VHH binders against Chlorophyllide a oxygenase, chloroplastic (CAO). Designs and how they scored, part 1

No score or structure here was measured in a lab: all are predicted.

Target 1, 101 residues: Chlorophyllide a oxygenase, chloroplastic (CAO), of Arabidopsis thaliana (Mouse-ear cress) (q9mba1r221to321)
Amino acid sequence: WYPVAFTADLKHDTMVPIECFEQPWVIFRGEDGKPGCVRNTCAHRACPLDLGTVNEGRIQCPYHGWEYSTDGECKKMPSTKLLKVKIKSLPCLEQEGMIWI
Positions, changes and structure headers below are counted from each chain's first letter, unless a header gives other numbers; Kabat numbers aren't used for antibody chains.
F, E and O stand for the ipSAE by ESMFold2-Fast, ESMFold2 and OpenDDE, each averaged over both directions (binder to target, target to binder). V2 = 0.75 x the mean of E and O + 0.25 x the DockQ between their complexes.
[cut] stands for letters that were removed.
The coordinates of atoms that the task and the answers printed are left out; those that the model quotes come from them. Centres of patches stay.

## First folded at step 1 (VHH)

Design b1 (framework vhh_7b2m_4)
Fold by ESMFold2-Fast, scan of step 1:
Structure b1 (fold): chain B 101 residues (1-101), chain A 117 residues (1-117)
Amino acid sequence: as target 1 above (101 residues)
Amino acid sequence: EVQLVESGGGLVQAGGSLRLSCAASGSIFSINAVGWYRQAPGKQRVVVASITSGGSTKYSNSVKGRFTISRDNAKNTVYLQMNSLKPEDTAVYYCARDYYEWGLDYWGQGTQVTVSS
């Protein structure tokens, strides 16, 4: 486990981009309020997700609106039929005032 | 952009053969690199074989000489021909396109291959 953010800095609908294991990741809160960590790349065109928004527990790609849950599952594809797509995610722990992965 | 679906698994005796298919839908997949991966119970998913858009192939040491990856762009399908199967080859087999070098899309349940003695 590595500390990557303070809990107070990960507010509702806020995201924190990080680099860990030599790859970009982004941390945000799901609908249940718990933190999640997903690859900072949209599956559609490898767009950075940290340039987008977090809305109602999902991170939304800024280019075509693809939305991902904290486990990396794509939940919405506005411009096409929803396909089964999952980006990589890491387990997150919120403890002692910090977010750990 | 492309959805991949695995098929062709089954139960086979040691020394037997199976041909797995990875069917793609959507745009021309000849531009995409595609890999076969497998995951045995209690183990991490590992790469088995890959084929680039240009047709270059790579194999893990455990399958080299026994497995052959190929593609048929007219049928939008990538194949894994598995010969001289061993009990150690028992796993769920997945295919994934190499959309980004690190972050591969994940598709479905895969196809189960069971090799009995």
Scores: ipSAE 0.000, ipTM 0.096, lowest interface PAE 15.5, mean pLDDT 74

Design b10 (framework vhh_7b2m_4)
Fold by ESMFold2-Fast, scan of step 1:
Structure b10 (fold): chain B 101 residues (1-101), chain A 119 residues (1-119)
Amino acid sequence: as target 1 above (101 residues)
Amino acid sequence: EVQLVESGGGLVQAGGSLRLSCAASGFTFSNYWVGWYRQAPGKQRVVVASITSGGSTKYSNSVKGRFTISRDNAKNTVYLQMNSLKPEDTAVYYCATDYGDYLYPEDYWGQGTQVTVSS
């Protein structure tokens, strides 16, 4: 487990991009308020997710509006039936004022 | 059929403004991403601005602060407001969407509208 962000820097509607394990990741809070860490790349067009928004505990790709939960599952594709699409996620925990992955 | 029709191009002096329109038909426009691209003579086609179905916008570094993309879903139209135009903005401007399956989208393009910025 590595500390990657302060609890105080992660609000309900914010996200924290990090580089860890030589890869881009982004940290955000789910609807349950718990932090999650997903690959900072939308599955559709490889768009960075940290350029998007967090809505109702899901991170939304700025390019086409695909939405991902904290476990990396795609939960919304605005114009089609939801396909089973998942981006990589890391175990994430919040402890002693810090976010760990 | 999916159709995109650009309008609003023309000749303008450096420092001037133009507003481009992209009228969409043949699909549920409000559900889809739309982008503005441009292609200058002898150059590759590049994206300049985009807007998602939810209204999130993105701009290329060359146009940030000068161009504004917006959409009017009731009119099935996307706009590109271009301010402080420079001769380097001279290009054919194209509207594009990726109607269909997200994993297997086919890009749909308009026919383009010419923008010429004189010194």
Scores: ipSAE 0.000, ipTM 0.135, lowest interface PAE 13.5, mean pLDDT 77

Design b11 (framework vhh_7b2m_4)
Fold by ESMFold2-Fast, scan of step 1:
Structure b11 (fold): chain B 101 residues (1-101), chain A 120 residues (1-120)
Amino acid sequence: as target 1 above (101 residues)
Amino acid sequence: EVQLVESGGGLVQAGGSLRLSCAASGRTFSIYAVGWYRQAPGKQRVVVASISSGGYTKYSNSVKGRFTISRDNAKNTVYLQMNSLKPEDTAVYYCAAGEYWYDTGSYDYWGQGTQVTVSS
């Protein structure tokens, strides 16, 4: 487990981008308040998710509005029939004032 | 159905500026990604600049620092501000729109184009 962020920096609607294993990831909270870590890359057009927003436990891609839950599942595709799409996710642990992956 | 109409092209001296407009019809224009493309005589159509529905912008290396793309969703219009124009910028400029940000040729709607001529 590696410490990647302070719990105080990860609020309900914020996100923290990180690098791990030579890949970009982003950390955000689900509706249950628990942190999740997903690949910092939208499945469509490979745009960075950390340029977007977090609303109601989902991270939204700024390019076309695709929304992802903390487990990496795409939950909304504006103007397109929803397809079953999932981006990579890592286990997260919140402990001792820090978030670990 | 969406229609795109380009305007603002013309003849300008090297070093000058032009502002192109792309006016779109449709109530849901804000969800569209919009790109500006250009095609010079005898060459392939290439992307110049693009703007996503969320406002993220990208530019081709040939125009970075000189061109600026922007959008006004209230007016259903996307603009391309072209500064420090060079003879190499001479081309027909096309506006393209789609519900997603795609590579060249993947947009759903295209305008008819507007001619830009930069004299040396």
Scores: ipSAE 0.000, ipTM 0.145, lowest interface PAE 13.9, mean pLDDT 77

Design b12 (framework vhh_7b2m_4)
Fold by ESMFold2-Fast, scan of step 1:
Structure b12 (fold): chain B 101 residues (1-101), chain A 121 residues (1-121)
Amino acid sequence: as target 1 above (101 residues)
Amino acid sequence: EVQLVESGGGLVQAGGSLRLSCAASGSIFSDYAVGWYRQAPGKQRVVVASITSSGSTKYSNSVKGRFTISRDNAKNTVYLQMNSLKPEDTAVYYCARVEYTYEGGYTVDYWGQGTQVTVSS
């Protein structure tokens, strides 16, 4: 496990982009308040997700509005049929005032 | 809205050939990549071939040298020429409008209904 962010810096509507394992990731909180870490890339247009927003525990791509939960599953695809799409996610722990992956 | 309709499937003996067609309705089709997918009984649906709007092609290793994908943008149609067919090519073949995703994968916006290809030994 590696510490990647302070607990206090990750609020219900914020996100923390990081670089880990030679790939971009973004950390945000789910609806249950627990942190999650997903690939910082939208499956539809390869858009960086950290340019978007976090709303109701989902990270939303700014280009097309695709929304992802903390496990990487796409939960909303505006203007298209919902397909089973999942981006890579990493396990997260919140412990001792830090977020770990 | 985009609708994809496949045709050309059927029964053929090993070593034979079939040509599948995918006809699309909708003005956005020519600006997108199109893929041919197949699904054998009890298996996941997998991509077999794809073609970009510019005509660049990609094939799965199992069909390289035997299948050829092409498109006619004036007719909003994509073709899959299947040569040297093998029993393991037996599957339902689907055409799909596809977009490149992370790690070299594809996201599908629209699926066709599928056409059955059966290759007898």
Scores: ipSAE 0.000, ipTM 0.088, lowest interface PAE 15.4, mean pLDDT 76

Design b2 (framework vhh_7b2m_4)
Fold by ESMFold2-Fast, scan of step 1:
Structure b2 (fold): chain B 101 residues (1-101), chain A 118 residues (1-118)
Amino acid sequence: as target 1 above (101 residues)
Amino acid sequence: EVQLVESGGGLVQAGGSLRLSCAASGFTFSDYYVGWYRQAPGKQRVVVASISSGGSTKYSNSVKGRFTISRDNAKNTVYLQMNSLKPEDTAVYYCAAEWYLGDSYDYWGQGTQVTVSS
């Protein structure tokens, strides 16, 4: 486990980009308030997700609006049929005022 | 809009040849693993041939040596060259694009009918 953010810095409507294991990741909260960590790349054209927004517990790609839950599952694809798409995610632990992955 | 559109099917006599095309739009085609599947009436869909983004190919035992899959990423198209066709090859042929980032997913075309008469 590695500490990657303070719990106070990860508010419900925000995201924190990090680099870990030689890959870009982004941390955000689901609708249940629990943190999640997903690859900082949209499956559609590899757009960085940290340039987008967090809306109702999902991170939205700024390019074409694809939305992902905290487990990396794609939940919405505007202008196309929803495909079964999942980006990599890491387990998150929130304790001692920190978020760990 | 993400879509796959098959073409090139039809009626052919045993021993003949057909070339199927699958035209892709609405996504970065070159990143995808693409497969050809077929489904005969009352049967499950089965894989026939597949090609990776890098051009590596795999074939089912029933078509190996007779069918050739290829791709043209500049045209967002994948092809299936079918030679020495047999009545047993009669089926609807489907194109599917698969992405393996994390968990796999697939998208399917609507299919093209191939009928081989004896």
Scores: ipSAE 0.000, ipTM 0.091, lowest interface PAE 15.6, mean pLDDT 77

Design b3 (framework vhh_7b2m_4)
Fold by ESMFold2-Fast, scan of step 1:
Structure b3 (fold): chain B 101 residues (1-101), chain A 118 residues (1-118)
Amino acid sequence: as target 1 above (101 residues)
Amino acid sequence: EVQLVESGGGLVQAGGSLRLSCAASGFIFSYYDVGWYRQAPGKQRVVVASITYGGSTKYSNSVKGRFTISRDNAKNTVYLQMNSLKPEDTAVYYCATEYGSWLEFDYWGQGTQVTVSS
């Protein structure tokens, strides 16, 4: 486990981009309020997700609005039927005022 | 439902040609990189050729100069033109879509048999 952010800095509907294990990741809270960590890259043409928004516990790509849950599963694809798509995610633990991955 | 359907396989003589087709449905084909893979009896499945959503192509060393991959986004189809076929090309050929090394879910077709007699 590595500490990557302070609990106080990860507010509702915000995100924290990090670089860990030589890869870009982004941390945000799901609808249950728990932190999650996903690859900072949308499956739709590799758009960085940290340029987007957090919407109702999902991170939304700024390009076409594709939405991902904290486990990396794509939950919404505007203008098309939802396809089974998942981006990589890491386990997250919130403990002692910090977020760990 | 995401579906990839291969066709065009068969039996050919060494030196012959075949064109494989992969018809895609149930997803936004133009957004995805697609590739052709093959699996010979008793061997691991290996990449043969790939084409990005932008049209950039890559080939394995064993097929360079003999095989050509292309795509027709209007028809949601990817093709593999196979020329100068060798007995070593005998395998089941699979179509798959890959959106990058970090994507955990790939879509695969059922495969089409290619047999090249000496």
Scores: ipSAE 0.000, ipTM 0.141, lowest interface PAE 13.1, mean pLDDT 77

Design b4 (framework vhh_7b2m_4)
Fold by ESMFold2-Fast, scan of step 1:
Parts: sequence; C-alpha cells; structure tokens
Structure b4 (fold): chain B 101 residues (1-101), chain A 119 residues (1-119)
Amino acid sequence: as target 1 above (101 residues)
Amino acid sequence: EVQLVESGGGLVQAGGSLRLSCAASGSIFSIYEVGWYRQAPGKQRVVVASIYSGGSTKYSNSVKGRFTISRDNAKNTVYLQMNSLKPEDTAVYYCARGDYWDSSGFDYWGQGTQVTVSS
C-alpha cells in the first residue's frame, strides 16, 4: 500500500488526479463515501477523466458524458445503449488521514 | 473538452522539408497514442506514423527513413518532421488521438493541414 492523497483533499463530489505505477489515475468517492481509484482515461474517447466532474458518486467524462463508478464500471452512456465497459481500477484504503493504493 | 490543433502545412518544392505540429489542450497527453494520417485527393485516409505512450514509434513503408515523429509531453505537442519530400506526399495531414491501450477506432481528429509538394 502506498499513500497517494490526504483524506482532507478528497471531499464529496471532488477528485484528485495522481500518477502512480508509471500511469495516471484519478481518485474520487463513490455514493457510499468510500474512495476509489480508476485509470485517468475514458474508454470512449480516451479523454482524461480528471477534466470532468464527480456527481452522485460517479466520475463523468467531459467529452461525451460517460459515467464510471469507483470500481471502473461504466454506468451511463448518454449517446448509446449501455455496454459492459470497465476501465482499470485499484483497491483503495482510507486510514490515518490518508488515501492508500 | 479536448481539442487537437494542427499547424505547419504549406507549399514546398520536391526535396524540401516541412515540420507539422499537433497541439492538444486540456489533457494528460503522454498517456495516449497519437498518429499522423494523410488523405490525398480521391484516396483513402492512411496512417503515416504513430507514437505510443512511452515514446515507441511506427512508420508506414512509404515514409520510413524520411519522416520522424516525436513528442514533447511538456508542451502537449506531437511533431512530424518531413524530409526529402516528394510530389506523392501531397495530401491533407491529420492528427488523431487513440486509446492508451488500443489505438483502434480513432474518432477524435484534428482539422487537417494541407501539404503540397511541387514538381
């Protein structure tokens, strides 16, 4: 486990982009309030997700509005039928004022 | 929203050189495969060169040894250095961005820049 962000920096409906394991990731909270870490790239257009928004525990791609939960599952595709799409995610732990992956 | 903007096209004589630039706004550009494509009048759009995340490159046989693709991640820019230009290199050149792991299905393209090589 590696510490990547402070708990205080990850508020409701916000996100924290990080680089770890030679890759870009973004950390945000799910609807349950628990942190999740997903690859900082949308599967549809490869748009960085950290340019988007977090709303109701999902991160939304700014390009076409695809929404992802903290486990990397795509939950909404406004312009198409929902397909089973998943971006890479990492386990997250919140302890001692820090977010760990 | 992210945008790709191409520049550097123009008129050159055979044997000349030109450098094209593709600038991206608002993205972590280094994670993406970026390619240069070209389309001559009446022909299909074809790949010219690509550069993958991590810097590895690939070239079409028609340009290998004459063209060089490079990236400057600090400037969010990809370049195509074109040397020893031939009349058959005349085309509109496009920059396209792909998926980090899979370059198939490019559907975010720049506006294109015209390259004309005379005689």
Scores: ipSAE 0.000, ipTM 0.090, lowest interface PAE 16.8, mean pLDDT 74

Design b5 (framework vhh_7b2m_4)
Fold by ESMFold2-Fast, scan of step 1:
Structure b5 (fold): chain B 101 residues (1-101), chain A 119 residues (1-119)
Amino acid sequence: as target 1 above (101 residues)
Amino acid sequence: EVQLVESGGGLVQAGGSLRLSCAASGFTFSSYAVGWYRQAPGKQRVVVASIWSGGDTKYSNSVKGRFTISRDNAKNTVYLQMNSLKPEDTAVYYCAAYLEYDSYGMDVWGQGTQVTVSS
């Protein structure tokens, strides 16, 4: 487990980009309020997800509006209603005022 | 190599029909959903129809009842049967599949085939 962000910096509609294991990741809260960590890359065009928004516990890609849950599953594709899609996610834990992965 | 190749476009008069084909290679075609998109002059690319691996289909409201999407897994081909064509259907038509490559997706697009519907 590595500490990567402060609990106070992660609100219901906030995201925290980090670089860990030489890869970009982004941390956000799911609908249940628990933090999740997903690859900071939209599957559609490799667009960084941290340029987007968090809406109802899902992170939304700014390019085409694809939405991902905290486990990396694509849950919404406003303009592209084709496929089930998943990006990589890491186990994520909130303890002692910090977010850990 | 992973490819999608469209064919079957052309010139047709309003009320006519065309059948588009999309030949897939380089991936396990039967495991993936495939869709048809179109891009009309001055407009953005939009989805027209899709077909899931199990055969379920979805259509945009503008083509429902006129277009039929189907697939032949033995031939690695998806088809779009276009009936009762209108001038508004004039566009470049693309087939697309979204492939999972490890934990990351990769979209695959054809080069497109032009459909022109004259009034």
Scores: ipSAE 0.000, ipTM 0.118, lowest interface PAE 14.6, mean pLDDT 76

Design b6 (framework vhh_7b2m_4)
Fold by ESMFold2-Fast, scan of step 1:
Structure b6 (fold): chain B 101 residues (1-101), chain A 120 residues (1-120)
Amino acid sequence: as target 1 above (101 residues)
Amino acid sequence: EVQLVESGGGLVQAGGSLRLSCAASGITFSDYWVGWYRQAPGKQRVVVASITSGGSTKYSNSVKGRFTISRDNAKNTVYLQMNSLKPEDTAVYYCARDTYYYGEDYFDYWGQGTQVTVSS
C-alpha cells in the first residue's frame, strides 16, 4: 500500500489523477463515499477520465458520457445498447487521513 | 481456447542480452495494448514495459534505456529486447494483453511466464 492523496482533497464530486505502476490512474468516491482507483482511460475512444466529472458516485467520460463505478465496471452508456465493459481498477482504502493503493 | 505463450527466457551473465517473444493464439494483439510484467521471488508482479495499439511505448524506470518493447501484428507477436541485463532483472516475465475494447467477454489475457535468470 502506497499513500497517494489526502482524504481532505478527495470530495464527493472531485477526482485525483495519479501516475502509478507506469500507468495513469484516477481516484474518486463511489456512492457509498468510499474511494476507488481506476485506469485513467475510457474504454470508448481511450479518452482520459480525469477530463470528465464524478456523477452519482461514478466517473463520467467527457466524450459520450460513459460512466464507471469505483471497481471499473461501466454502469451507464448513453446508447441504445449496454455491453459489458470494465476498465482496470486497483484496491483502494482510506486510512489515517490518506488514500492508499 | 485463448493462449499467450512466452519464450526466449534463460540464464545469462550480467551485461548479456535476451529477446523474449509472446505469441498469441485464439486472440489478436492488433488493436490492443500489450505489456510485459515481471515477478521476482518474494515480490509482487510489476509492469516492465507496455506498447499501445498505435505503437507508443512506456517503460518502468528500472529498465528505461535497456529494454525495448515492439510488436509484429502480422505474426500476432510482441517482443521484449533486454540489453545490459543485471542480476536484479532476475524474474519470471509475463506477457499480457490489456483491453479497452468493450464486449460481453471482456477480460485481460495472460501468458504462463518465462524465467529469466541473470548471474553476477
Scores: ipSAE 0.000, ipTM 0.127, lowest interface PAE 11.7, mean pLDDT 77

Design b7 (framework vhh_7b2m_4)
Fold by ESMFold2-Fast, scan of step 1:
Structure b7 (fold): chain B 101 residues (1-101), chain A 118 residues (1-118)
Amino acid sequence: as target 1 above (101 residues)
Amino acid sequence: EVQLVESGGGLVQAGGSLRLSCAASGSIVSINYVGWYRQAPGKQRVVVASISSGGYTKYSNSVKGRFTISRDNAKNTVYLQMNSLKPEDTAVYYCAADWSYEGLYDYWGQGTQVTVSS
């Protein structure tokens, strides 16, 4: 496990981009308030998710509005019938004032 | 739609340096995920370097240590600093934005010629 962010820096509507394992990742909170870590890349066009927003526990791609939960599952595709799509996610812990992956 | 415009290409002697610029403009002025590609005469177009909106960078093995990709969000521009240039770096350099992991792209620039003389 690696410490990647402070608990205090991750609010319900914010996100923290990081680089780990030579890949871009982004950390955000789910609807249950728990942190999650997903690949910082939208499945549609490899658009970085950290340009988007966090709303109701989902991270939204700024380009076409695709929304992902903390486990990497795509939950909404505004202009397309929902496909079963999942981006890579990492296990995430919140402990002792820090977020770990 | 976004337009990408490359600049900064030209003629340079081996061992020299050039800085390429990729400026984004259009109905949506943004730089989401940008890569620099190059295509030499008679060769396939290959990736050189990429940068995410979060600032994460990746380089091809052929340019690692010599080229640096960076961005200026205030100017909506991505740069490729090319040092220690070799004749093998001679190619048309393209800027591409918003690509899928399958190589499908939304936006390409028109390209800028880089020629490195021996």
Scores: ipSAE 0.000, ipTM 0.118, lowest interface PAE 14.8, mean pLDDT 75

Design b8 (framework vhh_7b2m_4)
Fold by ESMFold2-Fast, scan of step 1:
Structure b8 (fold): chain B 101 residues (1-101), chain A 119 residues (1-119)
Amino acid sequence: as target 1 above (101 residues)
Amino acid sequence: EVQLVESGGGLVQAGGSLRLSCAASGFTFEDYAVGWYRQAPGKQRVVVASIYSGGSTKYSNSVKGRFTISRDNAKNTVYLQMNSLKPEDTAVYYCAKVWYSGYDEFDYWGQGTQVTVSS
């Protein structure tokens, strides 16, 4: 487990981009308020998710509005029929004022 | 200092309506999700409705379609419009700043406002 952010820096509608294991990741809170860590790359044209927004506990891609939950599942595709898409996620813990992955 | 002040409760007949208000201070209101919770006599406190900073809402199954949560960021206020009230809605209603969906891990609660629905 590696400490990657302070809990105080991760509010319910903010996100924290990090680089870990030589890959870009982004941390945000799900609908249950728990932190999650997903690959900072939308499945649609590999756009970075940290340029987007967090709404309803999902991170939204800035280009086409695709939304992902904290486990990496795509939950909304505004301009197309919803396909089964999942980006990589990491286990995430919140303990002692820090967020760990 | 975080402060939440609820108002608007009272006694109402079944089928009636009430509008609750929660005035917030001491935090950047627009950045936080806020929710309404209720506690009936002899029961645990449960979530009723939540509204995220972006305006999206979530409702418990027992109130969906009857209650509407809204916020006014300019006034630092959250509202709960309660329609078609039932005796089982009788409870003390609380406002809380939400870190977790439906629960406030920081335990910042208001004093509550009593809602009593007669059958």
Scores: ipSAE 0.000, ipTM 0.115, lowest interface PAE 17.6, mean pLDDT 76

Design b9 (framework vhh_7b2m_4)
Fold by ESMFold2-Fast, scan of step 1:
Structure b9 (fold): chain B 101 residues (1-101), chain A 118 residues (1-118)
Amino acid sequence: as target 1 above (101 residues)
Amino acid sequence: EVQLVESGGGLVQAGGSLRLSCAASGSIFSYNAVGWYRQAPGKQRVVVASITWGGSTKYSNSVKGRFTISRDNAKNTVYLQMNSLKPEDTAVYYCAAEYDILTGYDYWGQGTQVTVSS
């Protein structure tokens, strides 16, 4: 487990990009308030997700609006029919004022 | 099917302003990135500005600081606010929904004429 962010820096609508295991990741909160960590890359055209927004517990790609839950599952594809797409995610733990992966 | 319709073009004097609108209908490209392009007589079509679904913008060097692109996703409309217009801005302006790899299509509007008098 590595500490990657302070609890206070991760609000309901914010995100924290990090680099870990030589790959880009982004941390955000789901609708349940729990942190999640997903690959910082949209499956559609490989757009960085940290350039987007967090809305109602999902991270939204700024390019085409694809939305991902904290487990990496794509939940909305505005410009196409929904396919079963999942980006990689890491287990997250919120403990002692910090977020760990 | 997707249709893009430009409006707001016209004749203005140098130093004036115009606001162009690009209205999109249809479901396929409502959330795609949209760009404004222009083509002057006898010249190739060039990019002017673009905006992603989330609102991130890019501008060509010739228009930075003078033009502003924005979008209203609820109305499926993209705008180009053009300030401090120069005679060299005279062109037909086109909006385009960028290529979507899953659908394989680009969509272009019919164009709107902008003429800047000296």
Scores: ipSAE 0.000, ipTM 0.153, lowest interface PAE 13.6, mean pLDDT 78

Design g1 (framework vhh_gefurulimab)
Fold by ESMFold2-Fast, scan of step 1:
Structure g1 (fold): chain B 101 residues (1-101), chain A 123 residues (1-123)
Amino acid sequence: as target 1 above (101 residues)
Amino acid sequence: EVQLVESGGGLVKPGGSLRLSCAASGFTFSSYAAAWFRQAPGKEREFVSAISSGGSTTYADSVKGRFTISRDNAKNSLYLQMNSLRAEDTAVYYCAADYSGYYWLEESEYDYWGQGTLVTVSS
């Protein structure tokens, strides 16, 4: 486990981009308030997710609006049928004022 | 130890068909998701089609209705049936696999890659 962010810096509607294991990741909170860590890359055309928004526990890609949950599952594709796609995610732990992956 | 080996590429006329194969070894193929990507000369590698461990499939818009992805877990093989081929389908085709069993649209999500097989569509 590595500490990657302070609990107080990860709010309901914010995201924290990090680089770990030589890859870009982004941390955000799910609907249950728990942190999640997903690859900072949309499955469609490799758009960075940290350029998007977090709303109702999902991170939304800035292009075409694809939405991902904290486990990396794509939950919404505006104006297209929902495909069963998933981006990589890392286990996240919130403990002692820090977010760990 | 882990290997993916593509075959079946070649020359074909516009409107023709080809079937690509990818032979997997060194891992339990049946639990992995697999995909085809392609790269035309001087272009970036792009997504073509993917299949999950459970058999769900997805296709790039440019190939929908023309290409069919399938797998044969008993033979540790992935296939791409390509029909109604066009000049813009000319590319090196790569097989990829991911341990999670979920299919992905981007190349960075795949753990294992083959060396590629060339498909040329010309008159």
Scores: ipSAE 0.000, ipTM 0.146, lowest interface PAE 14.9, mean pLDDT 80

Design g10 (framework vhh_gefurulimab)
Fold by ESMFold2-Fast, scan of step 1:
Structure g10 (fold): chain B 101 residues (1-101), chain A 122 residues (1-122)
Amino acid sequence: as target 1 above (101 residues)
Amino acid sequence: EVQLVESGGGLVKPGGSLRLSCAASGFTFSEYWAAWFRQAPGKEREFVSAISTGGSTTYADSVKGRFTISRDNAKNSLYLQMNSLRAEDTAVYYCAADLYGRYYSPTSYDYWGQGTLVTVSS
């Protein structure tokens, strides 16, 4: 497990971009308040998700509004029929004032 | 040519309401984040509210609960409904659009309107 962020830096409806395993990831909180870690890239156009927003426990791509849950599953695709799409995610643990992956 | 044109500013008494509009042309508005910023006399330009391409909204603490941002992509328009106006809301209000959604930073926005003056005074 690697410590990647302080819990105090991950506030409600915010996100923290990190680099781990030589790849970009972004950490945000689900609707249950627990942190999740997903690949920092939208599946359709590979745009960085950390340029978007977090709303109701989902991270939203800034380009076309695709929304992802903390497990990487795409939950909303505006203006198109929902396809089953999942971006990579890492297990996340919150302990001792730190977020670990 | 890219344009953002604000309208709806004016003089209003404390406790009153105004609705600002911003008309976008010359680019695919639906693919851009949109935001309102304001600049009061003698102060720096400050963030007011932003709306993503998907409709998610964020607000400055000073306006949360009083102002509502919305967009209509079919009309290429952005709106700001301002309720319970206070003297400290007096400012020139600017519409802005950004492809990358860097909502908290005025220097990161791609396109800006010319501004519309809102004066809250008796």
Scores: ipSAE 0.000, ipTM 0.109, lowest interface PAE 16.0, mean pLDDT 78

